# Ledger of designs, part 268: miniprotein binders against b1l550

Target 1, 279 residues: b1l550
Amino acid sequence: MRLPEELLERARDIHSEAPSHRIKLDRVGSFGLKVPVEFKGFLLLAEADVWVSLPEGRRGVDLSRQVEAIYELSNPPKDPFSLCREAAISLLEKLNYADSSGVSIRFDAPLQDGESLKYYGVEISSIASDEIINKIRVEILGMTACPCTAELIRAYKSSEIAATHTQRSLGILEVSTKAEHPDPDKLASIIERAMSSPLRTYTKRPDEGGLVIRSLSNARLAEDVVREMIHLFLEEFGHLPEDTHILAAVRSMESVHMHDIYAERSFSLDEIRKEISSH
Key: E = the ipSAE of ESMFold2; O = the ipSAE of OpenDDE; V2 = 0.75 times the mean of E and O plus 0.25 times the DockQ between their complexes.

## First folded at step 21 (miniprotein)

Design gb19 (at its last look DockQ between E and O 0.98; V2 from the best seeds 0.82)
Fold by OpenDDE base, look of step 21:
Structure gb19 (fold): chain B 279 residues (1-279), chain A 89 residues (1-89)
Amino acid sequence: as target 1 above (279 residues)
Amino acid sequence: SEFTVEAEINGVRIRIEVEVDGKEIRITVTIEKDGRRIRFMYVIVDPEKLAYYLEEIERIIKLFGVDPEEVKRLIEEVRRLIEEILERL
């Protein structure tokens, strides 16, 4: 049932009223929206969160207007990065009482793996105020082989390629910058290249053997993986603003233990450059 | 090489600052409307992506309710100036 529109003239605008307590809110919005996006020729249904700040003198946010802002920009579907940036700005324009806005979009990005697909996780956000900050988080699984166990077995059996335990490891790159969102495929590639080997959706016997041999021949600690991720990141994305902030991390799901090994480094580009140049 | 293009369209002030250093193009956009300022930036290292980001800037400016033809002209001017710089390199 749709209520008569004439009732709007008689009803108080609850959202524009003064609140009982004059307190500013940092984020008010709709979380868990589903929006279509286009990514590398795929049409995906992404999860989205949209929000704005609320001044102390306003009781509520016009939530319908927030939802309209992102869906207007989502038809026709476009790339999630442009959508994120445009929507954040649109929110501020449409909700002029807000001094800040934000959009977050989450999806699994398809990655070609021969005739099949693998994927990596993506979460992008844009926060708008007097300036815009863009954030991207990429997560992809790879494989690591333990160099310590390999060395012990090598010493014991005198084999060129020593057996060792292997495990799935989750690599994470999170970038926050005043520039546009870094290319997620490049970030995923950095993570995969930093590990002992990538994962495959399916393998034929020769390919599987080759994948394992590659991993064994490129055994890496979780610490090695993080350092390699940082190195490769600097090579690919060193052009980003100096105040760009990065989190590089690995969670290794150790196959010989019930627990995971975790390693991380948080840094700005200017900070890490100074650190490396001092050696 | 650097340049700045400024325009006022329907009461909206737009500043586009461009810095070109080799293959790197840095674009900073500032939009001012009704006393509010928004600034955002691109760092483009692949010239083939320049059109993509210029189109985005055009769409963003249009969000502020300005004349679309004026915005189009502004972006075309920026494109032309960038291309002129790139041709000299």
Scores: ipSAE 0.849, ipTM 0.947, lowest interface PAE 0.6, mean pLDDT 93
Fold by ESMFold2, look of step 21:
Structure gb19 (fold): chain B 279 residues (1-279), chain A 89 residues (1-89)
Amino acid sequence: as target 1 above (279 residues)
Amino acid sequence: SEFTVEAEINGVRIRIEVEVDGKEIRITVTIEKDGRRIRFMYVIVDPEKLAYYLEEIERIIKLFGVDPEEVKRLIEEVRRLIEEILERL
């Protein structure tokens, strides 16, 4: 229903009123929006969240202006990182009563996998206030091989036969920084290189044998995968601001156990450099 | 090497601080409008990305409703100064 213009002029603006309870809110917005993005030549349908802070003296947020801000910037489709940062700033400029704004964009990123594609999870966000914080989380599956079983077999058998069990492992890198978002493909590469071998969409028998052999020759504990992820991250992204925060984690579905193993480390670049220098 | 360019366009104050150390380019942008200040930065280690981020900075400044030709001139000046520094290195 569309109301007459005269009625709209007479109605009070509920959103700009003071609330009955003067309590500041940290995030008020629209979640689960569908936005098109262009990533590596692919047109992807991403899921976005947009929000602003709401001061204690304002009853509600202008949701239509929030949604308009990101939709206007998403047509034509563009790079999700640029969209994320620009939309966060646009929200803060358009909703001048807010002291912060945020945008999150989630999508499955394509990655070449021999003759086919595979996908890994990406979530980016930008939080704007008097400074901009950019966050990216990458999750990708890989394969790990147990070094404990490999050592046990070595101790009882000839070194001519190497064996151990393998399992699927989920690697996670999460980065929060004042600089631009790190490249998700580089983060995914770091995770895969830290594992015993990559997980393939499809393998042929000659390729399958090679994958297993690489896993056996590069057996690693979940703890060692996390340590390797940190090492590789520092090589690639050591240039980021010293207060950049990272979480590195692995969850392994152990083939001989009914429960997962999980390892994680969070740190700032300044913190980890001091720790490494103390050894 | 480092430099700062400042401009005021249509009541919006813009400050672009650039620090070049070897091949690393740090750009810090501060935009102030109506008492609100927004600051953001880039740490560029790949010179091929310079144009991409300067274009984004231009688009971000334009979100504040300022004269696009003046913003273009500001960004062109920053690009020229960066390229001059990089050429001498």
Scores: ipSAE 0.697, ipTM 0.907, lowest interface PAE 1.4, mean pLDDT 86
ESMFold2 (binder alone), look of step 21: mean pLDDT 86; pTM 0.854

Design gb2 (at its last look DockQ between E and O 0.97; V2 from the best seeds 0.84)
Fold by OpenDDE base, look of step 21:
Structure gb2 (fold): chain B 279 residues (1-279), chain A 89 residues (1-89)
Amino acid sequence: as target 1 above (279 residues)
Amino acid sequence: SEFTVEAEINGVRIRIEVTVNGREIRITVTIEKDGRRIRFMYVIVDPEKLAKYLEEIERIIKLFGVDPEEVKRLIEEVRRLIEEILERL
């Protein structure tokens, strides 16, 4: 049942009323929306959050306008990065009482793996005010082989390829920049290349053997992985603004322990360049 | 090489600042409407992506309710000027 529209003339606009307490809110919005996006020829259903700031003199946000803003831009489906940036700006334009807006979009990105698919996790956001800041977080699983155990086994048994424990490791790159969102496939590639080996969704026996041998031949500590991620990131994305902030991290699900090993470095491009140049 | 294109369309002031350094194109867009300013930036290192981001900028400007044909002309001018610079390199 739809209520008669004439009731709107008699009803108070609750959202525009003065609140009982004049306090600004930083974020008010709809969380857990589902929006269609196009990514590398795939149509995906992404999860989205949309919000704006609320001034002290306004009781509530027009939530319907927020939802309309993102869905208008989502039809037809487009790339999630453009959608994120456009929607953040659209929110500010449509909700003129807000001094800031934000959009977050989460999805699993497909990655071709031979005749199968693997994936990496993506979370992007755009925060708009006088300026726009774009953030991307990419997470992808890889494999690491422990060099310490390998060395112990090598010392015990002379072998060209020493056995060692291997584990799944989650690599993370988070980038915040005034530029557009960095290419997620490139970020995922950096993480995979920083690992001992990538994971494969489907392997034939010879391929599986080769994958393990590759991992053993490229044994890396969690610390090595993070350092390699940073190195590769600088090579690929050194053109980003100097105030761009990066988090590089790895969580290694160590197979010989019940706990994980974690390593991270947070830095800006200007800071890390100074650090490297000093050596 | 650098240039700035400015336009006022239906009361919306638009500034597009472009810096070309080798293969890097930096585009900074500032939009001012009703006393509000929004600034955003692109750093393009692949010339093939230039068209995509110019189209995005066009769409963004249109969000402010400006004349679509005037926006199209503005973006085409920016495109032309960038291409002229790239041809000289």
Scores: ipSAE 0.844, ipTM 0.946, lowest interface PAE 0.6, mean pLDDT 93
Fold by ESMFold2, look of step 21:
Structure gb2 (fold): chain B 279 residues (1-279), chain A 89 residues (1-89)
Amino acid sequence: as target 1 above (279 residues)
Amino acid sequence: SEFTVEAEINGVRIRIEVTVNGREIRITVTIEKDGRRIRFMYVIVDPEKLAKYLEEIERIIKLFGVDPEEVKRLIEEVRRLIEEILERL
């Protein structure tokens, strides 16, 4: 049963009233929306959050207009990065009482892996006020090989045996910038190239051996994986605004230990360039 | 090399600032409506992306409820000026 629309004339507009307690709210919105997106020819089901700020003089947010903003822009499905940026601006325009808006979109990105596919995690956001801040986080698994054990074995056998422990490691790059979101495939590539070897969906025996040999030839400490991520990031994205903020991290699930190793560095482009130029 | 294009469409003021430095194209868009200003930018190092981002800018400006034909002409003028600068490089 649909209620008569003329009731709108008699019913109070609860959302537009002043609240009993005049306290501003930073984020009021809808979480866990399912949104179709198109990414590199794939139709994916992404999870989205949308929100706006709420001034101290307004009791509630028009949640239906928030949801409408992102769904209106998602039909037909389109590039999630364009959707994210456009939706953040649309929210701010549609809900003129807010002084800021935000959108986040999460999905698993497909990546070619030989004759198969693998996936890596992507989360993006756009926060709009008088400026737009775009953030992207990429997470991808790779393989690391321990250089300390490799050196010990080499010294014991005088290079007759090449061996060390290898493990899965999760690499993380997170970028916050005033420019458009960086390409997630480039971020994923930076992470994979910083590690000892990429992980594969499947391998045949000769390829599996090659993967392990590659890891041994490129053994790296977790600390050096992070340093290499930073180096490669600067090569690819040094053009971004100088106040762009980056977090580079790795969590290594060490095969010979009961615990993980973690390394991370946060920096702005301006900050890291000054640090590097002083050496 | 740089230029600025300004327009006012249906009470919405739009300013598009472009800087071309070698292969790098920086586009900063400022939209003002009813006393509110929003500014966003692109740093384009892949010339194949230029058309995509100009189309996105066009869609964003249209979100403000302005005449779409005037927005299209504004974006076409920006594209023409960028292409003219790139031809000199």
Scores: ipSAE 0.788, ipTM 0.931, lowest interface PAE 0.9, mean pLDDT 89
ESMFold2 (binder alone), look of step 21: mean pLDDT 85; pTM 0.842
ESMFold2, look of step 22: ipSAE 0.768; ipTM 0.926
ESMFold2 (binder alone), look of step 22: mean pLDDT 85; pTM 0.841
OpenDDE base, look of step 22: ipSAE 0.831; ipTM 0.942

Design gb20 (at its last look DockQ between E and O 0.95; V2 from the best seeds 0.82)
Fold by OpenDDE base, look of step 21:
Structure gb20 (fold): chain B 279 residues (1-279), chain A 89 residues (1-89)
Amino acid sequence: as target 1 above (279 residues)
Amino acid sequence: SEFTVEAEINGVRIRIEVTVNGREIRITVTIEKDGRRIRFMYVIVDPEKLSKYLEEIERIIKLWGVDPEEVKRLIEEARRLIEEILERL
C-alpha cells in the first residue's frame, strides 16, 4: 500500500526536527545491506554498512538517501574499493548536514588455485570527513609447521626432514591509510608467503605430499610468520604514506593443543622503519 | 617534480596536487563546496593504474555537482602534465 503523496505535505518532517536532547551522534546508518560488486571478473554479493554523523540539532538521518547513494553507485557493479571510496564521498554530498561519513564492505575474495578456487576474507572501509581514511583487512588461511617439535624429532631420529605437528593458521593484515586501499591480492600473497605453506582446495597425491614437505622444510613459529609478514609488507608497500598504520597478526590453530597461539604487531610505517634502521 | 592544477567551477573549488618521484605518482585532491572541504590521496607506483584512478577522481568530482565537461578538461590537463613528466624520466 502506497500512502497518498499529499500526506507528505501535512506530515511533520520528523528527521529535521530538533531532538529532545541536543547530542551529536557519530554514526547513524544502515547495516547489513547487500550490494553487488565486480572483483577480478567475478560478480559478488557483498555485505555493506553505510553511515553518517548526525549533528546535535537534527533528530534523525535521512536513511533512504544513504541507501540510494550506495545503490546508485553499485549499478552497474564495479570494483568494491572504488565503490567504497566513492560512496563515502557521495554520502557527504547527499547528506550535507553530516560532517563525516563511512562505508564498510565485506566479501570473500576468490583466489585461483589451479583449476579450483580458494578464497580470502576482505573487509574494507572508507571514512570521509575533512580527509578520507581507507582501511582494509585481509584474512587468509595457511599452514604452519612447528620448528621446535621438528628439532626435537630430528635430534631423536636423525632424519633430514623431521616430522612435526602442522596446523591451519589464520594470517591477518589490516592497513589504514590516507592513500587508496592496498591491493588485496598482494596482501593475501604476503600472508601466504609468510607461512610454512599455502593451503590448497584440491590436491593430487603428489601435490599434497609436496605441500607437506614444503611446510616441514619451512617450519615457522607464529612469531616468525608475523615478522615475515611485516618484512614482506615493507618490501611491497613501503611507498605508502609514513603515517599509514598496519596490524600484522597470526592465529595458529595448534593441532597439539586445545587453544590457539596468537601473535601480533601494530605499527606505523615511520615507526617500524626507525626500529629496523636501529639494528 | 610537482605541479598543481586548480579550478573553480560552479562554486566548487578543486585542487589537484601531483608529485612525481621516480615511478611514484602521488595525487592529492581537495574539493571545497559551501564551506565544506574533502581531501583524498592516491599513491600510484604502477603507471598502468593511472587512468583508473584519474577516472575515479573524475567521478568523485562529478558527484559534487561539477559540470562533466569542465571536470573532463581538468582531468585531461592533469593527465597531460603527468605524462609529460613521465616522458622526461
Scores: ipSAE 0.796, ipTM 0.929, lowest interface PAE 0.6, mean pLDDT 93
Fold by ESMFold2, look of step 21:
Structure gb20 (fold): chain B 279 residues (1-279), chain A 89 residues (1-89)
Amino acid sequence: as target 1 above (279 residues)
Amino acid sequence: SEFTVEAEINGVRIRIEVTVNGREIRITVTIEKDGRRIRFMYVIVDPEKLSKYLEEIERIIKLWGVDPEEVKRLIEEARRLIEEILERL
């Protein structure tokens, strides 16, 4: 049933009234929207959140305009990074009472893996006010090999056996910057290169053996995976603004333990450069 | 090398500030209307992406309800100046 549109002339505009309690709100929005995006030739179904700030003198947000802003820009489907930045600005223009807006978009990014595909997690956001802050988080699984156990086994019987425990590890890079979102494939590549070996969708026996032997040759502590991620990030993205903030982390699902190990470091580009140059 | 292109279109002031240093192109866009001001930037290290980001800037400026042909001319002026600087290698 559709109600008569003439009622809009008679009904109170509840949203534009002042609230009984004049308290501003930081985020009011629509969460869990399904949005089509185009990423490197793939049509993906992403999940999006949109929000704006709400001043103390306004009772409610025009939620239909929020949803309209992102859906208008998503048809036809386009690059999720452009969509995210453009939608955040569009929200401020459409909802002129807001001091800030935000958009987040989440999807699994395809990555070529021999004859197949694998996926890594991507979450991006854009927060708009007087300036625009763009954030990207990339998560990808890789393989780590323990160097401590490898050294102990090498010493056993004068290195007759070369072995160590290997496990899946989740690498994380999160970047917050005034510049455009960094390329997610480059972030994923940094994470994989920092680990002992990439994970594959499948391997045949000769390739599997080689991958495992190679990971032993590139054994790394979780702490050193994080350090390598930072080194590689600076090489690739050192050009970003000085106040760009980064989180680099690894969660290792240690195959010989009942628990995970976790290592992380957060920093700004300005901070890490001073730290490195002092050594 | 650096330059600025500016326009006022339908009461909206637009400023595009560009710095080119080697292969690095920094673009800062400021849009101002009725006391509201929004600033955003790009740091382009791959010249192949220049066209993509200039098109995005054009779309963002158009969100403010201004004459699309004037926006197109502003963006093409910025592109021309960037390309002239880049041809000097």
Scores: ipSAE 0.745, ipTM 0.915, lowest interface PAE 1.1, mean pLDDT 89
ESMFold2 (binder alone), look of step 21: mean pLDDT 84; pTM 0.828

Design gb21 (at its last look DockQ between E and O 0.98; V2 from the best seeds 0.85)
Fold by ESMFold2, look of step 22:
Structure gb21 (fold): chain B 279 residues (1-279), chain A 89 residues (1-89)
Amino acid sequence: as target 1 above (279 residues)
Amino acid sequence: SEFTVEAEINGVRIRIEVTINGREIRIVVTIEKDGRRIRFMYVITDPEKLSKYLEEIERIIKLFGVDPEEVKRLIEEVRRLIEEILERL
């Protein structure tokens, strides 16, 4: 049922009123929107959240205009990073009472894996005020091989055969910067290269053997994986603004333990360079 | 090398600052309307992405309700100046 438009003259505008309690709000928005995006030739279904700040003197947010802002920009489907940055600015312009706006977009990114595809997790956000802060989180699974067990087995049996436990490990890179979002494929590549071996969609026996041999040749502690991720990140993204903030982390699902192990380091580019140069 | 292009379109002030160091292109955009200022940047190390980000900047400026043909001319001027500098490198 569509109501007569003349009722707009009689109904009060609840959202533009002052609230009973004059308290500003940091995030008021629409969460869990389904948005089509185009990533590297793939049409993907992403999930988005949009929000704005709400000043103490305004009772509510015009939610329909907020949702329209991102949907207008998503038709036709476009690159999710451009959509995220553009939508954050659009929200701030369309909802002129807000001091800040935010957009987050989540999707699984395809990555070529021989004849097939595999996927890794991507979450991006853009927060706009007088400046824009862009954040990206990438999560991808790899394989790690324990060097401690490998050494014990070597010492126990003076043989040419090495053995150790291997496990799936989740690698994480989070980057917060004033520059555009880093390329997620490059972040995923950094994580995989820091691991003992990548995980494959499927393998045949010779390929499976090769992965295991590779992992034994690159046996690494979770701590070493994090250190390698940082090293590789600096090589690829050292050009970003000095106040860019990074979190590098690994959660290892240890095959011989009842529990996971976790390692992480957070830093700014300025901070880590000072630390490295002191050695 | 560096340059700045400024424009005022329909009461919106736009400043685009470009710095080129070797293969690195830094673009800082400042848009001011009705006393509100917003500033954002790109740090381009892959020259294949230059066109994509210039098009994004054009779309962002147009969100402020300004003459799209003037915005197009502004972005083409920035592209021309970048290309001129890159030719002498």
Scores: ipSAE 0.766, ipTM 0.925, lowest interface PAE 1.1, mean pLDDT 89
Fold by OpenDDE base, look of step 21:
Structure gb21 (fold): chain B 279 residues (1-279), chain A 89 residues (1-89)
Amino acid sequence: as target 1 above (279 residues)
Amino acid sequence: SEFTVEAEINGVRIRIEVTINGREIRIVVTIEKDGRRIRFMYVITDPEKLSKYLEEIERIIKLFGVDPEEVKRLIEEVRRLIEEILERL
């Protein structure tokens, strides 16, 4: 049922009224939207959140305009990174009473693995005010092999390739920058290369054996993985602004324990460069 | 090498600051409309991506309701100037 349009002339604009309490809100918006995006030739349905700030003198946000802003930009489907940045800016333009806006988009990114697909998790955001800050979080699973157990077994059995426990490990890179979002495939690659071996969706027997041997031959602590991630990140993305902030982390789902091992480092590019140069 | 292109289109002031250092192209865009300023940045290390980001900048500027032909000319000028610098390197 559509109400008569004439009622709009008689109805109070509730959103534009003064609130009972004059308090600014930081984020008001629609969460859990589904938007189509194009990523590496795949059409994906991503989850999106859109929001703006609300000044103290306005009761509510025009939520319909927020939804319109992102969907107008989503047709035809486009690169989720461009969509994120454009939508954040569009929100500020369309909702001129807001001093800040934000967009978050989440999806699983396909990654080719031979004739099959694997994936990594992506969450991107753009926060717009006087300046725009872009954030990306990439999560991908890999495999780690424990060097400590390997060393003990090597000492005991005198084998060239010592057995050790292996586990799935989740690697995380989160980057916040005034530049555009870093390339997610490159971030995922850094994480995979920092681990003992990548995971494979489908393996033939020889390939599986090779994967395990590679892992055993490249045994790494969770701490090693994080340090390697940072090293590789600096090599690939050292050109980003110095105030760019990074979180590098790994969660190792240890196969011999009921708990996980977690390691992380948070840093700015400026800080980490100073640290490394001092050694 | 660095240059700045400025334009005012339909009351919207646009500044595009470009710095080229080797293969790195840094583009800072500032848009001012009705007393509001928005600034955003690109750091391009792959020249093949330049067109993509210039097109994005063009789309972003158009969000402010400016004449699309004037925006197109502005972006083309920026492109030309970048290409001229890159050819000299």
Scores: ipSAE 0.845, ipTM 0.946, lowest interface PAE 0.6, mean pLDDT 93
ESMFold2, look of step 21: ipSAE 0.758; ipTM 0.925
ESMFold2 (binder alone), look of step 21: mean pLDDT 86; pTM 0.859
ESMFold2 (binder alone), look of step 22: mean pLDDT 86; pTM 0.861
OpenDDE base, look of step 22: ipSAE 0.837; ipTM 0.944

Design gb22 (at its last look DockQ between E and O 0.95; V2 from the best seeds 0.82)
Fold by ESMFold2, look of step 21:
Structure gb22 (fold): chain B 279 residues (1-279), chain A 89 residues (1-89)
Amino acid sequence: as target 1 above (279 residues)
Amino acid sequence: SEFTVEAEINGVRIRIEVTINGREIRITVTIEKDGRRIRFMYVIVDPEKLAYYLEEIERIIKLWGVDPEEVKRLIEEVRRLIEEILERL
């Protein structure tokens, strides 16, 4: 049932009233929206959150306008990064009482893995006010091989046996910048290259053997994985603004332990450059 | 090298600042209407992405309901100036 539109002339506009308690709100919006996106030729179903700030003198947000803003821009489906940036600006333009707006979009990104696909996690956001801050978080699984155990086994009886424990490790790069979102595939590549070996969707025996041998030849501490991620990030994205903030982290699901190992470093580009140049 | 292009389209003031250092193209866009200002930027290091981001800038400016042909001309002028500078390098 659709109600007569003439009622709009008689009904109070609750949202535009002053609230009984004049308190500003930082985020008021719609969370968990389903949005179609086009990513590198794939049509994906993403989840999105949209919000705006609400000034102390306004009782409510026109939530239908917020949802409309992102859905209008998502038809036809388009690149999630453009969608995120454009929607954040559109919200601020459409809802002129807000001093800030935000959009976040989450999806699993496909990545070519031989003749098959694998996936990694992506979450992006754009927060608009006088300036726009764009954030991306990429999470991808890889393999690590422990160098400590490898060295102990090598030393045993002067042995030529190359062995150590290997495990799945989750690599994380999170970037917050005034520039456009970094390419998630490049971030995922940085994470995988920092590890001992990538994980595969499937392998046949000769390929599996080669993958394991590669990982043993490239054994790394979790700490060194994080350091390598930072090194590779600077090579690829050192051009970003100096106040760009990065979090590099790894969570290793150690196969011989009941618990995980975690390492992280956060930094701005200007901070890390000064640190490196002082050595 | 650097340049700035300014326009006012249907009461919306637009400023596009471009800095070119070698192959790096920095574009800063400022849009202002009725006292509200928004500023955003791009750092383009892959020349194949120039058109992609210029098209995004065009779409963003058009969110303000301004004459799309004037916006298109503004963006084409920016592209022409960038390409002219890059050719001299």
Scores: ipSAE 0.740, ipTM 0.916, lowest interface PAE 1.1, mean pLDDT 89
Fold by OpenDDE base, look of step 21:
Structure gb22 (fold): chain B 279 residues (1-279), chain A 89 residues (1-89)
Amino acid sequence: as target 1 above (279 residues)
Amino acid sequence: SEFTVEAEINGVRIRIEVTINGREIRITVTIEKDGRRIRFMYVIVDPEKLAYYLEEIERIIKLWGVDPEEVKRLIEEVRRLIEEILERL
């Protein structure tokens, strides 16, 4: 049942009223929206959050306008990166009382794996104010083999390929930049290349054996993985602004322990370049 | 090489700053309307993606109430200037 529109003329605009307490809010919005996006020929249903700041003199945000802003841009479905940036900017225009806006979009990105699919997790955001900052987080699973155990086994029993424990490891790259969002496939590739081997959704027996042998032949500590991720990132994305901030991390679900091994480095491009050049 | 294109259309001031260094094209867009300013940047290392980002810039400017034909002309000018520079390199 729709209330008569005539009631709008009689009803106070609660959102535009002065609040009882004049306090600015940093983020007010709708969280857990579902929006269609197009990514590499796939139509995906992504989760989205949209928000704006609220000035001290306004009681509430026009939430309907926020929702309209992102859905107008989502029809027809487009790439999530353009959608994120455009929506953040659109929010500032549509809600002119806001001095900042933000959009976050989360989805699983398909990645071709032979005749099957694997995936990586993506969370992108755009925060708009006087300047726009774009953030992307990519998470992908790979495999690591422990070099320490391999060395012990090699010392005990001479073998060309030493046995060692292997485990699933989650690699993480988070990038915050004033430039556009970095290519998520490239970020995922960096993470996979930094590990002992990638994971496969589908393996034939010979392929599975080869994958394990590759991992054993490329044994890496969690620390090695993070360092390799940083190295590869600099090669691919060294053109980004110097104030671009990066988090490189790995969580290794160690198969011989009940706990995980975690390693990370947070840095700006300027900082890490200085560090590497000093050696 | 660098250039700046500025326009005022329908009360919206637009500045597009382009810096080209080798294969890297840096585009900084500033939009000012009713005392509000937004600035955003692209760093394009693949020339094939230039069209994609120019189209996005066009869409963004349109979101701020600028006449579509005027925006189109502005972006076409920027494209032309970039292409002229790239041809000389």
Scores: ipSAE 0.806, ipTM 0.932, lowest interface PAE 0.6, mean pLDDT 93
ESMFold2 (binder alone), look of step 21: mean pLDDT 87; pTM 0.870

